# Designs tried in a protein design chat: VH-VL binders against q54fm4. Part 1

Every score and structure here is a prediction.

Target 1, 189 residues: q54fm4
Amino acid sequence: MSTAPSPTITSPTQTSPVVINKSLICQDSTVSNGVQIAIGTVLHPRSSIIISEGAGPIIIGENNIIEELVQIVNKSPEPMIIGSNNLFEVGSYIECKSIGNGNVFEPKCKILKNTIIKDQCSIGAGCIVSEDKICENNTIIAQTQNSQIQTTSTLPYDHHSSIHMTHLELLHKSIPLFHTIKKTPILEK
Structure headers, positions and changes below count from the first letter of each chain, unless a header shows other numbers; antibody chains are not in Kabat numbers.
F, E and O are the ipSAE of ESMFold2-Fast, ESMFold2 and OpenDDE, as the mean of both directions, binder to target and target to binder. V2 is 0.75 times the mean of E and O plus 0.25 times the DockQ between their complexes.
Where letters were taken out, [cut] stands.

## First folded at step 1 (VH-VL; framework fv_lerdelimumab)

Design e1 (at its last look DockQ between E and O 0.04; V2 from the best seeds 0.00; counts 0 for: pae E 14.9 > 2, placed apart)
Fold by OpenDDE, look of step 10:
Structure e1 (fold): chain C 189 residues (1-189), chain A 121 residues (1-121), chain B 109 residues (1-109)
Amino acid sequence: as target 1 above (189 residues)
Amino acid sequence: EVQLVESGGGVVQPGRSLRLSCAASGFTFSSYGMHWVRQAPGKGLEWVAVISYDGSNKYYADSVKGRFTISRDNSKNTLYLQMDSLRAEDTAVYYCAKDRGYLWSGYFDYWGQGTLVTVSS
Amino acid sequence: SSELTQDPAVSVALGQTVRITCQGDSLRSYYASWYQQKPGQAPVLVIYGENNRPSGIPDRFSGSSSGNTASLTITGAQAEDEADYYCNSRDSSGNHLYVFGGGTKLTVL
């Protein structure tokens, strides 16, 4: 998988602090009707949020980062609820029932159907969370050479939140400089 | 300093082929999408094609689809436009343009000086 | 009948303010970019996105949008601003990925 080179971010001369007052949806993202996205959430190019035929709505909270090639799909007639401050990294596949807050989904991980991810979880790159699984708060799933392991995080939530917000600010500042942005965000929560 | 230099233009008969080149310098060529834009004599600008930073994605205007092929050689910092089955309406100055993004932001922040292609019998 | 429409020509007195407008359905969804082209020269990006200026573009150039319109404003027009100006955006018709306006010839009086 070819990694997209990071464009040389020429620091915009804008000395004003970045105010996050809207969702940021790149034009090349795919979003179904019925998806609700709250303020601050960022959809990178080639991300997709899809409601299958007959499926329920997808509701996404605030300040989520949805990176390239991420697929969020609801196939269930029940609503899919995603909380706030989550990071969905490149190529992750999400078909869960619900996701809480402050979670990290590393590249190409898969969250399968009817799965519940609570808060402050970390799903490692390439890891698969099986169907019908419930990940309790602070769950860490990681890939070793031979198998997936599960443990509990001991990191404070505040540290993760600070880094995430810094990341968001950077994205809100930089993405519009290098990508076409949709003027009208999809129904904001 | 960013520089884009087009070449390969000339006079050709309808139905013939021509290959344009754009030599890029002054930036990391392999990190940005590239475009071709043309301008018929005395007319406005028309977008022709785009290619992503790694060449994995290409898009064309309907007017040239199936006849033109955009490509790039990142090792040579060169953008190409293969033009087949040329028509009189393809007569134009052809510009290569740098995209601000690695795909297709739609912001053409640098342009070459263009190369003239004339299709006439 | 084009996807993006512009007035073919406008004029402005030296030192005055002029607004060049672009209209089209695509502009309801996408921000426009603006390009300046002087005779015998390649186009130059002057405004992109939500009122962003490339390095080297004077601050007298600004962009705005409203509804299905985008506008380029030159506050305090200079003689060197005489040129053709083209708007550009994504094409909603599907015929092109991008579409340019017909261009506006700006004369500085």
Scores: ipSAE 0.254, ipTM 0.753, lowest interface PAE 1.6, mean pLDDT 91
Fold by ESMFold2, look of step 8:
Structure e1 (fold): chain C 189 residues (1-189), chain A 121 residues (1-121), chain B 109 residues (1-109)
Amino acid sequence: as target 1 above (189 residues)
Amino acid sequence: EVQLVESGGGVVQPGRSLRLSCAASGFTFSSYGMHWVRQAPGKGLEWVAVISYDGSNKYYADSVKGRFTISRDNSKNTLYLQMDSLRAEDTAVYYCAKDRGYLWSGYFDYWGQGTLVTVSS
Amino acid sequence: SSELTQDPAVSVALGQTVRITCQGDSLRSYYASWYQQKPGQAPVLVIYGENNRPSGIPDRFSGSSSGNTASLTITGAQAEDEADYYCNSRDSSGNHLYVFGGGTKLTVL
């Protein structure tokens, strides 16, 4: 029986952050044998990472965000290598050779066979990165009324990183509350 | 080569203050969370504090809350620990440690050599 | 309790296999990391993220986890493996962000 006022906050913060020391893979996602996913990467429901018959492994770095209906597919016998801190938005299709770090792939964009995407690129919604293309650092590909254009970003690198990290923290906190999570197995022999 | 070098340890009386520094080199300091971990003589490791890569978030062990302040200067590649109201039980070797990931994962992949703080009358 | 519990001491014969365990409720949700510390030296990360081994750590070191338990396994123990071993993980109670186990002294006979 106490009708007490709210306690005074002592300082510093009383709330602990989410510790990100593992990947977060939703049960509803599809992941082929031979896919390696590093710490912090989030796979949303209905995303898929697929190794076609006879194809090489897919190696995915840290802290990527892979949204619903994203398809990452390796059909080449060579390894597909994806770096860290990339955002793959809803329905994007990825069949690259390699992707670096800190890139954004907006909804329904397509990254075609044997492409190389370096760092800090933004691929606009519905845009297509043609086969064999190399996108150098800070490339922006966007859709205009008449055509797909390519420019170079002038935005600061640290700005993109801060937004991505805030997004990632929210996902690691929220997704386990609402979805069943797969455990990552030990596959070393 | 990643290097972390602590400095500022010494002998102080209870109730006094001391400021530790950790000079970082061989990696992009501003991309990683940083920790302080201490070890009392003959005892185990105790996590003390963490600061996010940009300095915006700080967390402390209960044993030091309100007395210790972690900070960083990314332009100088330096981590700090301000220790106020020191007690005898704060006597320890203090290590700075680098977090492995962009966010603080708690995987301390590189450690300094440590600096000894002795709080005694 | 968010405490991480380790046996204080373990022995292994040279060339044999030993397992060092770490138990705590937070290990159901978070991986442990493992640190080797030799007398007078700073700790060294030997295993993180279930069974990831940093560059320079011998392949005789491996990790595993199940339920509330994380394990560090050394196969073919060498004299230089004699050290204290600490586990570390998230403190789920919210009192601390991270907590170390009490440490296990490994003696190689």
Scores: ipSAE 0.063, ipTM 0.663, lowest interface PAE 6.9, mean pLDDT 86
Fold by ESMFold2-Fast, scan of step 1:
Structure e1 (fold): chain C 189 residues (1-189), chain A 121 residues (1-121), chain B 109 residues (1-109)
Amino acid sequence: as target 1 above (189 residues)
Amino acid sequence: EVQLVESGGGVVQPGRSLRLSCAASGFTFSSYGMHWVRQAPGKGLEWVAVISYDGSNKYYADSVKGRFTISRDNSKNTLYLQMDSLRAEDTAVYYCAKDRGYLWSGYFDYWGQGTLVTVSS
Amino acid sequence: SSELTQDPAVSVALGQTVRITCQGDSLRSYYASWYQQKPGQAPVLVIYGENNRPSGIPDRFSGSSSGNTASLTITGAQAEDEADYYCNSRDSSGNHLYVFGGGTKLTVL
């Protein structure tokens, strides 16, 4: 059974675990009408989630971390579905069909149109996942000096899950101290 | 409104060269990958070559590697295929095809009517 | 031979449903696209990216995929659907080479 430990964030202002009961969306982020974001997901300042004119909705699951300068864009009439516990690092560009759970998108990677990334994949910094590619569970795409390579991970997901939850709890504690947070619900009609 | 018009086909002897052209209109040519696809008489489709939107990346079918060169001139909205060391098995209708993606996706959403290349003695 | 395998021929009665299949290892990693070709004409894209239709393609055309197999389904087949159908996909090795199936001739009776 997979249960992530609840880490204690040690600081002068808190001696107990952070409770995550809502999404955390920085005011400086840009989010289109029609985007749905589930509980626990964090949008850093200067991140963007954009539905192009005539495109379908973007549905984002729980406990994702979307860092600065990340762009998630749906240009397709079909819905874009993103699961839970994914980490999108600074400057990554996401124009997929769907993303599953527990994936890591390293800085400035690009996920192109109609791509499916399933679960526990790791896309290396600056790597490009071409249009229409399907990345099965535990796929690793990494950059060598001269080329981009694809392998399969043998690491257990429990290690990734624990690190992700620790990171997420830290962000839920720290971001509101330094950034203005959007209030929900957002009324746009 | 999207149109692709091939030219340059004809009858040629084995071992010689031909250059095919494809004139594109009705879309922003410089934003899309372009392909050449051929079809021998009475046979199926065979992908030949692709070129990226900016011309920096090219890929070829094994059957034509080292003999064919794909290129483009974005200022003229024109795609080219230079065919050297032609063989009888290169006899086919050659189609110019537009990639649906802004880079390249492998989805050929518009095709020209093709130009026939016959390699015979 | 092509890396993508199609049956050479299939028949369907007018108004009935037909499914054309394409098999290959690349389909585990990439979606197929489907092309309709009538005698003396250039191919026409009918399905791309599993189940997307270009503008002008009738609703009766749909696509699906599972494992190493992609399928094109035509519901309520009409006389004008009689044609050769080709699947296409990318090389799964990462070299981004494209390959067509051998084609399936559809006869509408």
Scores: ipSAE 0.005, ipTM 0.497, lowest interface PAE 14.5, mean pLDDT 83
ESMFold2 (binder alone), look of step 8: mean pLDDT 91; pTM 0.940
OpenDDE, look of step 8: ipSAE 0.181; ipTM 0.729
ESMFold2, look of step 10: ipSAE 0.005; ipTM 0.460
ESMFold2 (binder alone), look of step 10: mean pLDDT 92; pTM 0.944

Design e10 (at its last look DockQ between E and O 0.06; V2 from the best seeds 0.00; counts 0 for: pae E 14.5 > 2, placed apart)
Fold by ESMFold2-Fast, scan of step 1:
Structure e10 (fold): chain C 189 residues (1-189), chain A 119 residues (1-119), chain B 109 residues (1-109)
Amino acid sequence: as target 1 above (189 residues)
Amino acid sequence: EVQLVESGGGVVQPGRSLRLSCAASGFTFSSYGMHWVRQAPGKGLEWVAVISYDGSNKYYADSVKGRFTISRDNSKNTLYLQMDSLRAEDTAVYYCAKVYRGTYYLDYWGQGTLVTVSS
Amino acid sequence: SSELTQDPAVSVALGQTVRITCQGDSLRSYYASWYQQKPGQAPVLVIYGENNRPSGIPDRFSGSSSGNTASLTITGAQAEDEADYYCNSRDSSGNHLYVFGGGTKLTVL
């Protein structure tokens, strides 16, 4: 019986869909015992999902992209619930109560304790969402010359969803070529 | 309410062609990959073909490759299966099925349409 | 080989636990999905991505996997669970192919 499966890659000259039927968790990511991650979610190298001592579980939905140096930390005894199709870009820090679906967290933003981010929100690079804040659907937070501003998006979600799925498919195709992958459910070492 | 409705099945002679249609409603058709799966009378499920959300990528089971062509028209929310050079072993109920969020698992299925290949 | 192997039939007494298994090399790399099919009806997704239930599927249904084997467990089987059960996974042989198991007919006694 072969113990080393052949690489399952498509020709570089062909366009082929990537079939997403499990989570893709890089070996050099850090994930606490008690974290639940649904199918399709990708954890890049050097990302971390941490349950602090005495804290509740972290439950993460489907098809999320969690990039390098992202930290998702639950310090609360209550569960942290994260939905599906969210993009967490390089170095963002997440300590929310809950996050819904289809949100974008731009590089190095910070989401602080007890926040609720609903659906289709965009949190700008380096922006800070203060403790106990609630961001309703389609909220945009961006940095200006003098301060952070908040506005509302009118773009349809289907446009964002299509772009996100294309990005996710490319990651499922490319990451296994460079990194050792953990099988989900995740076992802490 | 998600609905998938297959049509175009019937009785055909070996060597002939038949085109199946699947009309989709209740979801954004252009955002999801679609599959055809068949089931011969009294037998198990057999995967037939898949098409990506934008129609640019297509894959087929070896048993139908070179004879069947999957296609879609996103402006009409319709999936197609063109079946050429039909054989007796192609006799089956053909199901249209939707993938969930770019995965291979099938969250909604149509009722199926029967294709009978006989002399 | 891309083949997924299931036993053709299994029986369980009402209220008891039954485990339906699926074996194949693709399951070392990809999770199985499970479909329930009653006579004359389209298949219904019961479990996906190892152990996730779609809305409306009773919590007595669960999934698990280890090595080249995936399992569907029904805890406290009901008469309405009598059906054919199919596992489904991706072919890991270098092709973007999908494969179904041969199906297991569950009889509730």
Scores: ipSAE 0.005, ipTM 0.459, lowest interface PAE 14.7, mean pLDDT 81
Fold by OpenDDE, look of step 10:
Structure e10 (fold): chain C 189 residues (1-189), chain A 119 residues (1-119), chain B 109 residues (1-109)
Amino acid sequence: as target 1 above (189 residues)
Amino acid sequence: EVQLVESGGGVVQPGRSLRLSCAASGFTFSSYGMHWVRQAPGKGLEWVAVISYDGSNKYYADSVKGRFTISRDNSKNTLYLQMDSLRAEDTAVYYCAKVYRGTYYLDYWGQGTLVTVSS
Amino acid sequence: SSELTQDPAVSVALGQTVRITCQGDSLRSYYASWYQQKPGQAPVLVIYGENNRPSGIPDRFSGSSSGNTASLTITGAQAEDEADYYCNSRDSSGNHLYVFGGGTKLTVL
């Protein structure tokens, strides 16, 4: 499995806006029926969004980046709600109740069942958010040499948002250069 | 610092085979697609092949399709280009290039290795 | 294969502005990337995604796109900018192929 490091997107100076008016779903992604994906959201190859049998729908907001080998799974009869502007990096596992906006899930992190992630959180690589946990806004979970720690972010949201949008714009124009895109978009909001 | 170092170039006769290597460092090799691009002496750049981060997908230029094989060993941080049935027109400096994360633009290039196919 | 066309050579006076243009049908759908190559050196990415500049690339380099064209502009050309410049994009005639322009040799006078 690819241990993709967090994209150190050294801020390319984006001077020209890119109009994003659709979702971008790669052909070799797996998406269950009943999944709703809003515009701007990108599903990389070999990502999966799965609704288990008898489970509720998965609703994903706008401008999310879902990278390779990401697994988003709903096993609950209740809907799984994911907000906007989230980054799910390679190999992350998501089984949450809900996710807010502007969060970063680093490679191979795990969000376990019935968990609530609010806004502007960062879950470090390989970190595990336990079942039934609530991560308040600006929560940072990170792995140290000996333990997993939790703290609160002091970074302004605007900085994260700017970088994220730049990344998103690039993906919308560049991914189709290499990946086949699904012709029929999944139910877009 | 990202480094790509090509090796394996040399002089070969037409019809022979040659294997190029590209040693990668300074980044998580297994997370990125990789390309081969070549440049004939005094000519422009020509795309050769691309391989996905896990090696599951490979694509080739028509000019080399069926003769060249791109591969990688992520445990060794190494990209390969197996070149079979070499032709004079394959004479070029061969570059390996790293994709920019998520975009597949080529943000880092090696110094290249020269392959000369001559009788 | 699809083609990207570039002027083979252009000149610019020191401190002046020059635009290098790339043309091809694929550019209607996809952004180009631009690579600078100096003699005896490997190519270097200078512009991507219409007008994104990698770290370390001077701000005098900029990109633009219109219709089936992409352009690299150097505002205030320096002597060290003398090089070959290549555009690159998807080859829409094949599978997931890439294509380079023929390259433009920039001379700084």
Scores: ipSAE 0.016, ipTM 0.538, lowest interface PAE 7.3, mean pLDDT 87
Fold by ESMFold2, look of step 10:
Structure e10 (fold): chain C 189 residues (1-189), chain A 119 residues (1-119), chain B 109 residues (1-109)
Amino acid sequence: as target 1 above (189 residues)
Amino acid sequence: EVQLVESGGGVVQPGRSLRLSCAASGFTFSSYGMHWVRQAPGKGLEWVAVISYDGSNKYYADSVKGRFTISRDNSKNTLYLQMDSLRAEDTAVYYCAKVYRGTYYLDYWGQGTLVTVSS
Amino acid sequence: SSELTQDPAVSVALGQTVRITCQGDSLRSYYASWYQQKPGQAPVLVIYGENNRPSGIPDRFSGSSSGNTASLTITGAQAEDEADYYCNSRDSSGNHLYVFGGGTKLTVL
């Protein structure tokens, strides 16, 4: 959508401490206070993870890949939960309630508010997942000239995880060579 | 149960070649990257090489680059290390190791095979 | 630099707490993992992702990190904890992908 919210500068506040575990977070990315990002997740430059004023936290699992210009925005007072091993390709917009594991969000797709994406779904480039929709495991949403279609994938689970892990390993090798990364704050017990 | 068994070690003269094998079982071998790590007698651990799950990406420590070749045969669940132009400083126990999920942590190691390079 | 630095040796009295440290620039961006190696044996992963323990590792083992330093802490050290301990991480310089520290020999007195 043309009215995507402006990125906010990540800074510490007293309202909700940001718990960011060690991840590969590029300095030219924006992460709101109240976002938790687990080990291995990569944020590319100019990506943003934004908690709107009055909204609940965003909790992101392990080993996700968040490409350039991706916007993840929570405007709901409820928590947004994103699982592990997801790929968010360039310019995708995410305003879900929850996303499970092993999903692919192709370039500039839009995942609208209060949606639930379970596991191993593929959302095609430019596709829109409408508000309140639930995508069950293995759902594929793709674009034709005139419409979106939905089907169920029969691809083996192991092949998805292997491709993602290799991609992630390459990014951990290459991103620090080209970009300054943010230090991860650590909660001391 | 995950098991990694290295073989092919032995005593060899400098300048010669040796091929190490690592037989894998108890997991889907073709889904994981694999490493070789070595340890010279009385010394610490030294990373040697890594290969992606499908064999398309290979990386080497500078100390072995151009002399060692990592490879895999996913149909035989076997990892290989071809060691050419061996030097005395290559004398070590060689371990194969499996990555943990999509990370760089090595959760399973073999028991190692000894390579001795001496005149 | 891409190097990980550990003290060569550390001692602890039985039942006491010990900390083994690992320093390197890559630890600002990547978590350390910790490997225990007893004489004549292969290394065993004891801590990963800052403070996660694989199944079968006693909860007296813990990890932490701050800045460019990672630490392995053993609370209530046992005789069986006597071993060499290696930290490992990604290499941020791009010449090597993985780097081990030089190792720390833990002696339980």
Scores: ipSAE 0.006, ipTM 0.481, lowest interface PAE 14.5, mean pLDDT 81
ESMFold2 (binder alone), look of step 10: mean pLDDT 91; pTM 0.936

Design e3
Fold by ESMFold2-Fast, scan of step 1:
Structure e3 (fold): chain C 189 residues (1-189), chain A 122 residues (1-122), chain B 109 residues (1-109)
Amino acid sequence: as target 1 above (189 residues)
Amino acid sequence: EVQLVESGGGVVQPGRSLRLSCAASGFTFSSYGMHWVRQAPGKGLEWVAVISYDGSNKYYADSVKGRFTISRDNSKNTLYLQMDSLRAEDTAVYYCAKEGRLYGSGWYFDLWGQGTLVTVSS
Amino acid sequence: SSELTQDPAVSVALGQTVRITCQGDSLRSYYASWYQQKPGQAPVLVIYGENNRPSGIPDRFSGSSSGNTASLTITGAQAEDEADYYCNSRDSSGNHLYVFGGGTKLTVL
């Protein structure tokens, strides 16, 4: 067995600047009618953004990274609002009320009904944020043995923001070379 | 073609050093994290080290920490493993492996080299 | 410190179904990837995430996961499937980032 050839791309750190002026929605992703996605947000193949029958809209901000097998589902009649610069890693399940900016959701975490995640939070791999919980800015949730612990981050936001933008730029350069891209609606500001 | 080719293996005495290279072609090397994985004769796979796409982050298995150094040269599409203070238990085929996801978020290895044999004996 | 446990050997008759299992705490947090290795050859990725196949991998290979367990299933095993199979996962501990299972030797009778 052999691996199929990968397309070549120019390094993001070579001579050309990277311009993010659209969203990238892979053809194999599933997006319900009524979902609004702002400029720069990337949906990997097999990601899902689903509005249940009778539920309110899902509004997603700029420059989010939504990886494979991520499920974002609104089952509430109220709108679900997600801010900007969030990273949703493989297999995370999101059924929140709202998410702010600059958050990281590690693989297989679950954010349950009516939760509010504010800004610069980090939800650890496999962790579960229970229904109705509010995570204030800079909250870290991590798994230990079979328990979860919660602490507060003191790291400057600028460090995380720089890393996120570099990741996003790589995806905007690379994903169109590997995947067919849907025509994307853009939420006007 | 898309491939990884390891080199630098050989026979070396305990306590000595050896440097492995992995030449990458057919994909944008600078966009992916890279790993070293080893396999002792007749044994299973053991993860050794990882380096991020830009070289800024490096992590090592406890068995090699402080003795091995991973590095990369994106201008030459080459990954390196500097092995110091070699021990008999470091005897293995060393594989170069590429992350399947961009920017170090990979949880799998989608491309492997054919390996290079390192034998540490007196 | 985290381990992934695999049975060392399994056998399957030609054309029958076999399931290879991988167990460990890291699988509660991360999906397993599976690799096929034939004697004298490099490992080849056959499944990543829960159940994704790279291009060129036959449909008879599938994956599943539940709790701390991941499984690789081969439906209608063929002679060329005889190989060692390794699971791999991201370690959730601070000591190392990746861990492999001990490997399972599959014999096709």
Scores: ipSAE 0.025, ipTM 0.639, lowest interface PAE 7.7, mean pLDDT 84

Design e4
Fold by ESMFold2-Fast, scan of step 1:
Structure e4 (fold): chain C 189 residues (1-189), chain A 123 residues (1-123), chain B 109 residues (1-109)
Amino acid sequence: as target 1 above (189 residues)
Amino acid sequence: EVQLVESGGGVVQPGRSLRLSCAASGFTFSSYGMHWVRQAPGKGLEWVAVISYDGSNKYYADSVKGRFTISRDNSKNTLYLQMDSLRAEDTAVYYCARDWGYSYGFLYYFDYWGQGTLVTVSS
Amino acid sequence: SSELTQDPAVSVALGQTVRITCQGDSLRSYYASWYQQKPGQAPVLVIYGENNRPSGIPDRFSGSSSGNTASLTITGAQAEDEADYYCNSRDSSGNHLYVFGGGTKLTVL
């Protein structure tokens, strides 16, 4: 007898294969022991990935861009899981439970404790995602002069993915020209 | 310590169904993606299916698509594989494995594996 | 379809260096991970992301990659290293997201 087929699901890796095969971690970034970073991810100077005393590990996926003054901090005994192809712009503060793929965190936004950000979300500059919040796929949070608003994105992911990969390629080319790179990209020993 | 324990394997006739379970302990199950990987007797490893940490995304190998269904119950720390329309070529040891750093649509390495459970499809 | 090719068997003398090789087009875009499997046991991750070792894996294990080829090197092979070794990489060309090499049986003489 015939069984109904499972739906076809397209992941970002199926629309944008990984081209870059190494991570770039700048010498003056701060990375705690117990942080794991997958290939292609770029840590700019003065970025910080910190495991607080007694907290669980931080696991970061492929091809993320983590800009200057970004702070990713795990204060929970549980692991913090971050996916791939995310852009964390200057000064963002990240204290989530998990982040999926293809998200954009604009400058100085704050993602508070126990938050789940799924895929293809955009968190506006200076916005705050409160504790325990879940942002479903394609969520946009933007700051108006008086308040934060939440809506849903209609842009296709392949458009965002192409822009991200172009940015990542530029960083892999330019960062080693102007900054000293760490020799131990997964763990600070 | 991280432990994964598979169960539900056995001898089954072609065309029938079987459900495998994987009991997880020693880590926060709800924070990790999970895989099924199989190995036919005397053969190499073959990836079968993956499920995201929250169960919202599932992917299958072409050889099992439409016949197998992966699912999980985070309240019970248990992963499942429902196998329908079984064929002789599905005979294998089935391993559950934890996805290292998986989140929704991006997949990583298999950092911990269960001991495996044998499924034999024979008349 | 893309596949990963490994030689089926390799031998090394105790204390010597051996290199196990994996080839496939997916390796141009993705690093390989390596798994050790001893008879009757589940696979164990020994290398990921080109040349990273999980906690508990001896430093005699290392990885490298160039073009369409990934290699696992064991420097100063020991008797307990006798096992089957599988490379694994991502395959985004179809619905099959992961591809394993055919495995290499390492014999330590």
Scores: ipSAE 0.005, ipTM 0.474, lowest interface PAE 14.0, mean pLDDT 81

